# Designs tried in a protein design chat: VH-VL binders against q9umr5. Part 319

Target 1, 268 residues: q9umr5
Amino acid sequence: SYKPVIVVHGLFDSSYSFRHLLEYINETHPGTVVTVLDLFDGRESLRPLWEQVQGFREAVVPIMAKAPQGVHLICYSQGGLVCRALLSVMDDHNVDSFISLSSPQMGQYGDTDYLKWLFPTSMRSNLYRICYSPWGQEFSICNYWHDPHHDDLYLNASSFLALINGERDHPNATVWRKNFLRVGHLVLIGGPDDGVITPWQSSFFGFYDANETVLEMEEQLVYLRDSFGLKTLLARGAIVRCPMAGISHTAWHSNRTLYETCIEPWLS
Key: E = the ipSAE of ESMFold2; O = the ipSAE of OpenDDE; V2 = 0.75 times the mean of E and O plus 0.25 times the DockQ between their complexes.

## First folded at step 16 (VH-VL)

Design xd6 (framework fv_acimtamig; at its last look DockQ between E and O 0.85; V2 from the best seeds 0.00; counts 0 for: pae E 2.5 > 2)
Fold by OpenDDE, look of step 16:
Structure xd6 (fold): chain C 268 residues (1-268), chain A 123 residues (1-123), chain B 106 residues (1-106)
Amino acid sequence: as target 1 above (268 residues)
Amino acid sequence: QVQLVQSGAEVKKPGESLKVSCKASGYTFTSYYMHWVRQAPGQGLEWMGIINPSGDDTDYAQKFQGRVTMTRDTSTSTVYMELSSLRSEDTAVYYCARTGVPFSDFEWGFDYWGQGTLVTVSS
Amino acid sequence: SYVLTQPSSVSVAPGQTATISCGGHNIGDKDVHWYQQRPGQSPVLVIYEDSNRPSGIPERFSGSNSGNTATLTISGTQAMDEADYYCQVWDSRTYVFGGGTKLTVL
């Protein structure tokens, strides 16, 4: 039998957003138990990511317990960060494939309509004033805001991304790294036509330097220092990169070609 | 300012098809879901379907399955609704309406509406 | 299918408080939106997610939702408030509207 699949949604999503993904999985892997976690839907997805991590942890623990052979995680957009954190804090997870579906794994620095809606008077260049405040860090979007022009603020004020990345020292860094390294495969999916993840390379742990030049994963300090295990995972062949063009942000979970190429191979 | 401007009134015969357009402006067209809602004369509002921001995914009310097609053109910021095999019961004012939260298909209400398009189906 | 029930009509004198109900099974667990539709006009969102007012909507409009009934309240009702009012929810992949309530300002 196929291993159970757990799906974690993104910002403002509902379980219904994944109806096509469910269909694809059922067709190609009949009998697979797929659970789309119905937590922190809609506006609730704006809650602090650590709160979300705790909630999702409670939901996945019983699923994992019933699946001794392991499970697969499909985590979309913001959900990808939630899942990475989840795998970092869980010392007993049994995740075979962690599929990061167009997630801002290295953070976000772009003028998206999410930001315009939430902070209508702010642009990305000024958002650090809000996001790196205690008030701003109460919003999930700010938890992975990564301003390349205000690195000191990011490192000191980011209550989520900087921590799971091991960019800021904390007492759990070693343990989190160990836990995350339990994953069988890390499947990174994203593409240049996403339109929301900025830069789109963030889905592959690429990101802006101080001049807004995009650097690849292997050029990032988190990789070079192996702060949470990226270098180790790559070395053992556990990282899969699946870029795809022509897919908008809201289509990653609803594209058959993408599914067959980037997702299906890892649902064993 | 957000605006949804629909095409003009139409008169159709039974068996024909209608196609109503909704041109959006004043916001990022590719960030919001769009809905179609109709209202028969003297009746209430009836949800017809939804189209996602990119236009590559739709969901229709069961009543209209097989007869309705929703599309969108990003280049012109226009959403279309086509209804085929028209009946007299399809006589209604048709509205396009935007979901209030970016990239959400259910959060908030329909915060902006088109002016409506009257379609009369008569033999 | 999920059904929303509204009274067909409500009448109120100017300056008085109008109350429009929207009944649904466990509707209190849902987010209810309210729309105002004046004669010959498009619907206008007046309340979203039970009790929130969009920008530009007067403070006299308020909403509540509990148990099996959502309620739209218009305090200090004015002539301009005469309209049809519809409640709406999302349920099982569909958007469901109530039958609408005609509010007459006497």
Scores: ipSAE 0.646, ipTM 0.869, lowest interface PAE 1.1, mean pLDDT 95
Fold by ESMFold2, look of step 16:
Structure xd6 (fold): chain C 268 residues (1-268), chain A 123 residues (1-123), chain B 106 residues (1-106)
Amino acid sequence: as target 1 above (268 residues)
Amino acid sequence: QVQLVQSGAEVKKPGESLKVSCKASGYTFTSYYMHWVRQAPGQGLEWMGIINPSGDDTDYAQKFQGRVTMTRDTSTSTVYMELSSLRSEDTAVYYCARTGVPFSDFEWGFDYWGQGTLVTVSS
Amino acid sequence: SYVLTQPSSVSVAPGQTATISCGGHNIGDKDVHWYQQRPGQSPVLVIYEDSNRPSGIPERFSGSNSGNTATLTISGTQAMDEADYYCQVWDSRTYVFGGGTKLTVL
C-alpha cells in the first residue's frame, strides 16, 4: 500500500541518527518498508561524493527493482546532494518523491564547527584555497563548497556540484537532466534556524550572489537556463517547498511536527 | 579551554531521585552531543545515555530506560541527568562526557569528561 | 549484549613496553577508543578510532585493532603511566566499556 522509503544520511551520520524518523513512519504508515542505507557512516562520509553516489547506487538498485510502483527518497543534509546525483546518473530510477531534508543543494559558504574540526586554521573567506585544489576535492565537504567570491575557481575546480548543476560543460548533461526529470515530486525542506546550512536558502536552491545577497531559486542561472530541470519541474507543479522555523540542523529527522507537515504527505 | 563542571556530591535514600548538572564552557555547547557514564566503587565504566544539546533528543541505555531523564538549558550551557527510584546499587561516581566530533551521535570517543559527581545511596 | 574482555592487570618494568589487550567478537570491524584513569581522577582519552592520539598524548601511546583483538601499547613506560585503562566501542545502539586493566610499573 505504501511505497518503500529509502533514507540517505548526512555528514558524520549513520542509520542510528534516523531512529525517530523510522518510528514516525512506522506509527503513521504501518507496513511501509523503510531502508536507511548503512554506507559511508561517520568519517567515511568525508569520502568524495562521486564515490558515495556509486556505493549508494549499488544499494538502491535492488530496492527499486522490487518496487514497480516506485519508491521515495528522504535525503538529509549532504545526503540530499548524493540523492540528486543518483537521480541524474540512474536512467532507470523509479523515484516518486525526492524529499530533500535541509540539504545544501546550491552549495555551502559558511563557517561551521564541521569545518573548524577539519580545517582549524581556515575561514570561509580562504577555504577556497583548500577546496578548489585536487587534494581538497577528495573531501566531500569541498565537493559542494560554493564560494560566491571565487566563481571562476568554483566552475573549474568543483568535481561534483558544478557538474550536477550543469554549470560546467560535460558530455552527460542532457542525459542527467532527462533522468532527473523522471522524479514525481521534489520536496524541499529547510529553515532559517538550521544554523549550519549557509545560506539556509541553499536547501531551496537559493544562494548568494557576489555581494552575499541571497537570490531565490527562480533568480538563479541554473533555474533560468533550466540546466538540470528545475524550471521544468516547477512548471509541472512538481516542486514542493516546506520551510519551517525553529529547527536546528541535527533536529530535522527527530521533529514530529516537521515530519507530519513536510514529509508524511509525500510518502504515498 | 574546554571544561565540563559538574554539581557537588550528594547523599540519597533508596526510592529518592538524583539530579546532576554538567556545565560546559570553552566550545559551542549545541554542536557536540553529551553523554553520561557512571562508575560504581571499585567497578568499571558504564554508559547511561546521550543527549543532543541543540534539542532534548535523547537515547538511554536499556538498563536505565524508564528511570533516567536527560535535559539541557542552552542559556546556561548545562546538561542535567536525573535518575529516579534509586537503589543502593546506584551508588557511583556520575560523569558527563562530550563526543569528540561535532554533530555526531555514534561511534566517537569522549574527548572531555567532567570531574565526576559522587552519589551515595544509603539506607 | 556485546562484551569487551580485558586482563585485570599488567605489570611492566620502567622503560619497557606495556601491551593491554581488549578482546571482542570481530572487534576489528569496530572503532576502539582507550581511556586512562588515574586514581581519584576522571578518565582521559588516550587513543581514539583504534590508533589516533589526541593532542597532548605522548607518542609512546599507540593502538592497533584487527580480528578479535584491539591492543593499547605504551612504549618506554614511565611511573606516571600507572593507571587503569579501559577500551570502549559502539555496538548497535550503545557504548560498551571493557572491564579495565590496572597497569603497574615496577
Scores: ipSAE 0.563, ipTM 0.829, lowest interface PAE 2.5, mean pLDDT 93
ESMFold2 (binder alone), look of step 16: mean pLDDT 92; pTM 0.942

Design xd7 (framework fv_acimtamig; at its last look DockQ between E and O 0.84; V2 from the best seeds 0.00; counts 0 for: pae E 2.4 > 2)
Fold by OpenDDE, look of step 16:
Structure xd7 (fold): chain C 268 residues (1-268), chain A 123 residues (1-123), chain B 106 residues (1-106)
Amino acid sequence: as target 1 above (268 residues)
Amino acid sequence: QVQLVQSGAEVKKPGESLKVSCKASGYTFTSYYMHWVRQAPGQGLEWMGIINPSGDDTDYAQKFQGRVTMTRDTSTSTVYMELSSLRSEDTAVYYCARTGVPFSDYEWGFDYWGQGTLVTVSS
Amino acid sequence: SYVLTQPSSVSVAPGQTATISCGGHNIGDKSVHWYQQRPGQSPVLVIYEDSNRPSGIPERFSGSNSGNTATLTISGTQAMDEADYYCQVWDSRTYVFGGGTKLTVL
């Protein structure tokens, strides 16, 4: 039998957003128990990511307990960060494949319509004033806001991304790294035509330097320092990178070709 | 300023097809889902379906399955709704309406509406 | 299918408070939106997610939602508020509208 699949949605999503993914899994892997976690849907997805991590943890624990052979995680957009944090805080998870579906794994720094909707009077160049405030950090979007021009503020004020990345020292860094390294495979999916994840390479742990030049994963300090295990995972062949062009942000979970190429191979 | 401008009124015969357009402006066209809602004369609002920002995914109300097709053209920022096999009961004002939140097809309200397109189906 | 029930009509004198109900099974667990439609015009969102007002909507418009009933309240009703009002929810992959309520300002 196929291992259970747990799906975690993105910002403003619900289980309904994954109707096509469910169809694909059912067709190609009949009998697979797929659970789309219907937590923090819609506006509730704006709640602090650590709160979300706790909620999702409570939901996945019983699923994992019933699946001694392991489970697969498919985590979309913001959900990919939630899942990475989840795997970092859980010392007993049994995740075989962690599929990060167009997630801003290295953070976000772009003028997206999400930001325009939430902060209509702000641009990405000025958003640090909001996002790196205590008030701003109460919003999920700000929890992974990564301003390359205000690195000190990011490192000191980011209550989520900087911590799970091990970019800021904290007492749980070693344990979180150990926990995250329990994953069998890390499947990174994203592409240049996403239109939301900025830069799109963030889905592959690439990101801007101070000059807004995109650096690859292997050039990032988190990799070089192996602060949460990326270097170790890569060394043991546990990281899979699956870039795909021609897919917009809202289509990653509803594209058959993408599913067959980047997702299906890891649902064994 | 967000604007949704629809095509003009049409008169159709039973069995024909209608195609209404909705041109959007004043916002990022590819960031919002679009809906079609119709209203028969003297009746209430009826949801017909939804199309995603990229235009590659649609979901229609069961009542219209098999007869309705929604499309969108990013290059012209226009959404289309085609309804085939028209009946007299299809006489209505048809509206395009935008979801109030970007990149979401969940339980959000419709914050902007087109001016409506009257389609009359008569023998 | 999920059904929303509204009164067909409500009348109110100018300056008085109008209340329009929207009934639905456990509607309190859903997000309810309200639309105003004046004669010959397109619908206008006046309340979203139970109790929020879009920009430009007067403060006299308010909404609540609990149990099996959502309520649109218009305080200090004015002549310009005469319109049809529709409640709306999302349910089982479908957007559902109420039958609409005609508000007459006497």
Scores: ipSAE 0.784, ipTM 0.905, lowest interface PAE 0.9, mean pLDDT 96
Fold by ESMFold2, look of step 16:
Structure xd7 (fold): chain C 268 residues (1-268), chain A 123 residues (1-123), chain B 106 residues (1-106)
Amino acid sequence: as target 1 above (268 residues)
Amino acid sequence: QVQLVQSGAEVKKPGESLKVSCKASGYTFTSYYMHWVRQAPGQGLEWMGIINPSGDDTDYAQKFQGRVTMTRDTSTSTVYMELSSLRSEDTAVYYCARTGVPFSDYEWGFDYWGQGTLVTVSS
Amino acid sequence: SYVLTQPSSVSVAPGQTATISCGGHNIGDKSVHWYQQRPGQSPVLVIYEDSNRPSGIPERFSGSNSGNTATLTISGTQAMDEADYYCQVWDSRTYVFGGGTKLTVL
């Protein structure tokens, strides 16, 4: 039988957004128990990410307890950051595959329609003034805003991303790394035509340097220092990279070829 | 300014198909889901379905499943709704309407509407 | 399937408060949107997510939602408010509109 699957949605989403993914799983892996967590839906997805992590943790604990053989996580967009934080804060998680579906794992620095809708007078070049303030950090999008031109402000002000990346000292860094390293596989999915995740390589732990040149995962300080376990996971053969071109941000969970190529093999 | 401009009124016979266009301007076409809603003369609003203009994802109200097809052309920022096997009961004004939040396919209100397209089905 | 019930008509005197109800099972757990449709025009969103006004909608429009009833309230009703009003929710995989309420200002 197949391990249960837990799905965590992204910004402005709900469980309805994953109806095609659920259909694909049911067709290829009949009998799989799939739970799409219906928390922080729609506008609630703007709440601080630590608040969301707390709520999703409470929902996930009983599901994992009922499945001692392990579970899989499929976590989309902003949801991938929630899931990575869950893997860090949960001492006893039993996640085999963590499938990160077009998630801004190293942060976001894009002039997106989300930004235009939420902060219509701002642009990526000046959003650091809002996001790197106490008021701004109360919005989820600012919790993973990563301005490559204001790294000092990012490191001092980020209440979420800089902490889960181990980029800023905090008392839980060592235990979070240990917990994260218990995952069986980290499956990274994304692509150049996403249109929202900026740079799209953030889904693979790549990100801009100060000149907006993308450095890949193995060139990032967090990888080189093994701050939260990426180097250890890669050496263990536990990181799977599955890039796919031609997929827009809202189509990752409704593309059958993407599912069959990048997701299905990891739903043991 | 956000605008949704629909094709002109049509007269159809039973058994034919109708195809209404909705051209969007003033926003990023592929970032917002589009809906179709119809209104029979003197009657209320009836939701027909939704299309993701950035991909190939559609979902139709059960009443219209099998008769309705929604498509889009990103090069012209246009959504199309086709209704086949027309009956006199399909006489209505057909509206396109945009979801009020980017990248979301449920529960939000429709913040901008097209002007409506009257389709009359009679022999 | 899910049903929204509205009165077919409501009449108020100018300057008085109009109240339009939208009944549904546990509608208080849903986000309710309200549309105004003047004769010969497209619907216009006047309330979203129970109680929020879009930019440009007069302050006299307000909304509430609890239990089995959502309510659109128009205070200081004016002749220009004479229109059809529709409530809307999402249920399962479909949008549902109420049957509409014709507001008459006498």
Scores: ipSAE 0.572, ipTM 0.835, lowest interface PAE 2.4, mean pLDDT 93
ESMFold2 (binder alone), look of step 16: mean pLDDT 92; pTM 0.944

Design xd8 (framework fv_acimtamig; at its last look DockQ between E and O 0.85; V2 from the best seeds 0.00; counts 0 for: pae E 2.7 > 2)
Fold by OpenDDE, look of step 16:
Structure xd8 (fold): chain C 268 residues (1-268), chain A 123 residues (1-123), chain B 106 residues (1-106)
Amino acid sequence: as target 1 above (268 residues)
Amino acid sequence: QVQLVQSGAEVKKPGESLKVSCKASGYTFTSYYMHWVRQAPGQGLEWMGIINPSGDDTDYAQKFQGRVTMTRDTSTSTVYMELSSLRSEDTAVYYCARTGIPFSDYEWGFDYWGQGTLVTVSS
Amino acid sequence: SYVLTQPSSVSVAPGQTATISCGGHNIGDKDVHWYQQRPGQSPVLVIYEDSNRPSGIPERFSGSNSGNTATLTISGTQAMDEADYYCQVWDSRTYVFGGGTKLTVL
């Protein structure tokens, strides 16, 4: 039958956030065992991403062990980064499809209400002062803050994104790349009307240069250097890009058309 | 300053429908979930339902399923609650209330409330 | 359905400490929010997530939650604190309110 599906939520979410996705999967792929992981829900989703990665790892290991044929991952928003890191640190994962659902895969640099809520007196232009401090890196949001105007600070202070991207040298870079490359398909989903992921192209590993011009995945150093396997994945046809307009950030998991077009094809 | 301003009091007859509006200001309208809560005279608070920031998703309390419709207009920063097939028991003050955190509908308090709209249902 | 139980009324003398309980099965595992509603006014969030105070809420307001009981505590109670107080939780896709407690300042 159908391979099990594991769902990882985003910032301030819970399993309840995916009630529609569950409905869609049940309708189109009856009998599929879907597990929405209720870890680091709500405010706890602000905890350091590496801590989250460890927690989610403990949860998915037994699921994967019971599914020798493989599993699918659907990871939403911040969860997409958690999942990418998860697949990087696991040398024995059996993920067939990794579906990144509107995730800031190349980081975040935008004034969002998430930031306003957490740091009311800060703007994106000044957030580097907080996020690239030891204190700031204790918050998940800062773990993938990518300030294009302060690249040196990013590379030196980012304790998460810079590492999983292989942008900063570390002893596990080669192994993490090898592990991540075990994925069957990387499905990247996002769109211009998201309103939260900034730039929205980050969901496709695009991002700002120093002039805030958005460059595509193929123009990024992480791709050119194949630091964590993007170039290799693309070369073997393992990357699927599914952009969709007209979908706001909180609707990616609750839109039937999006599901049928971008998610369902990869749940076989 | 965050403000939620509701429409004025209404008098309805049994079988009719009510529609209350809640105009939001002082924050990013499209970032927060909105709730409707009612309170019958001399009674406690009763949660009616929730609408997401974009307005394309709702969830209603079971008691009101089939009778309540929540909508929102981004262009006017207004949320609406319509209740049909009114009965005398629907006499209450109706409140709109904002979830206390952006982009979340999970276990958060309501940090801002409208002033309330009295709806009286009587023959 | 999940049920929250509050005492119907609590009385306290000015300057004394008022305690309002909110009972629920394993409520300690939930986040409890508290609202104050003065006569003829809208509810006001006074405690969120068990023990946090929103900006503008006096320090005399505090909350705790463990086991089967959440508690709102008002130290140094003032006349202006006379109001109805409601506890609230999220459970199984529904927001649930307690029945409310009328606090009278004698």
Scores: ipSAE 0.741, ipTM 0.892, lowest interface PAE 1.0, mean pLDDT 95
Fold by ESMFold2, look of step 16:
Structure xd8 (fold): chain C 268 residues (1-268), chain A 123 residues (1-123), chain B 106 residues (1-106)
Amino acid sequence: as target 1 above (268 residues)
Amino acid sequence: QVQLVQSGAEVKKPGESLKVSCKASGYTFTSYYMHWVRQAPGQGLEWMGIINPSGDDTDYAQKFQGRVTMTRDTSTSTVYMELSSLRSEDTAVYYCARTGIPFSDYEWGFDYWGQGTLVTVSS
Amino acid sequence: SYVLTQPSSVSVAPGQTATISCGGHNIGDKDVHWYQQRPGQSPVLVIYEDSNRPSGIPERFSGSNSGNTATLTISGTQAMDEADYYCQVWDSRTYVFGGGTKLTVL
């Protein structure tokens, strides 16, 4: 039998958004128990990410308890940050594959229609004034906003991303790293035609330097310092990179070729 | 200004097919899901289906499964709806309508509508 | 198959408050959207997610949703408010519209 699969959605999503992914899993792995967590749907996905992590934690505990052999996570967009935080804060998780589906793992610095909808007078160059305030940090999109031109504000103001990346010291850093390192595989999925994740290499732990030059994962300080275990995971052979061109942000969970190439092999 | 401009009225015979276009402007076409809704004369609104304009992802109301096809052309920012095997009860005004939130395909209102396309099916 | 029930018509005097109901089993657990359709025109979204107004919709339009009934309320009704009004929800992977209510301002 196959391990249960838990799906965590992104911004403005719900379980309906994953209808095609569920079909693919049922066709290739019949009998797999798949749960798309139906929490923080729609506008509720704008709530602070730590609030979402707490709610999703409570929902996954009974699922993991019923599956002592382990579970898999498929976590889309913003949901990939929720899942990474879950892996850090849960000392009792039994996740084998963490599949990060086009998630802004190192943050976001892009002019998207999400921003235009939420902050219609703002651009990426000036959003730091909102996001790096206590009020701004009450919105999920600001929890992973990463302005490469205001890194000092990011490091001091970020209530979420700077913590789970180990970019700001905190008393739980050692425990979070230990918990994260219990994952069997980290599967990173994304691509250059996503159109939302900016830079798209954020899905692979890449990000801009101060000149907006993309530095790859292995060039990031959080990797070099092994702040939350990326260097250890890579050395262990536990990181799988599966880039795919030609897929827009809303199509990652409805592309059969992507599923068969990047997701299916990890749903043991 | 957001606009959805549809193709003109059509007269069809039973058994033929119709194809209505919906050209979008004033926003990023690939960021918003598009719906088709119809309204028979003197009747209410009836949802037909949804298309993701950034890919080929579609979902159709059960009533129209097997008869409806929705496509898009991102180079012209246009969505198409084709309905086959027409019958007299398919006489209606056909609307395209945009999801009110970017990148979302569920539980949202439709914030902008096309002007409607009258299709009359008669012998 | 989820059913939304609306009255066929509602009449109100100018300046008075009109209420249009939308009945459904446990509709209070759903997000309800409301559309205005003037004769010969396309629908216009007037309320989304039970009680929110899109930009450009007058403050005299309001909505509520609890239990088995959602309600569209138009205070200070004007002749230009004479139209058909439809409620809409999502249910079981489909969008469901109510049958529509003709609001007459006399």
Scores: ipSAE 0.546, ipTM 0.826, lowest interface PAE 2.7, mean pLDDT 93
ESMFold2 (binder alone), look of step 16: mean pLDDT 92; pTM 0.942

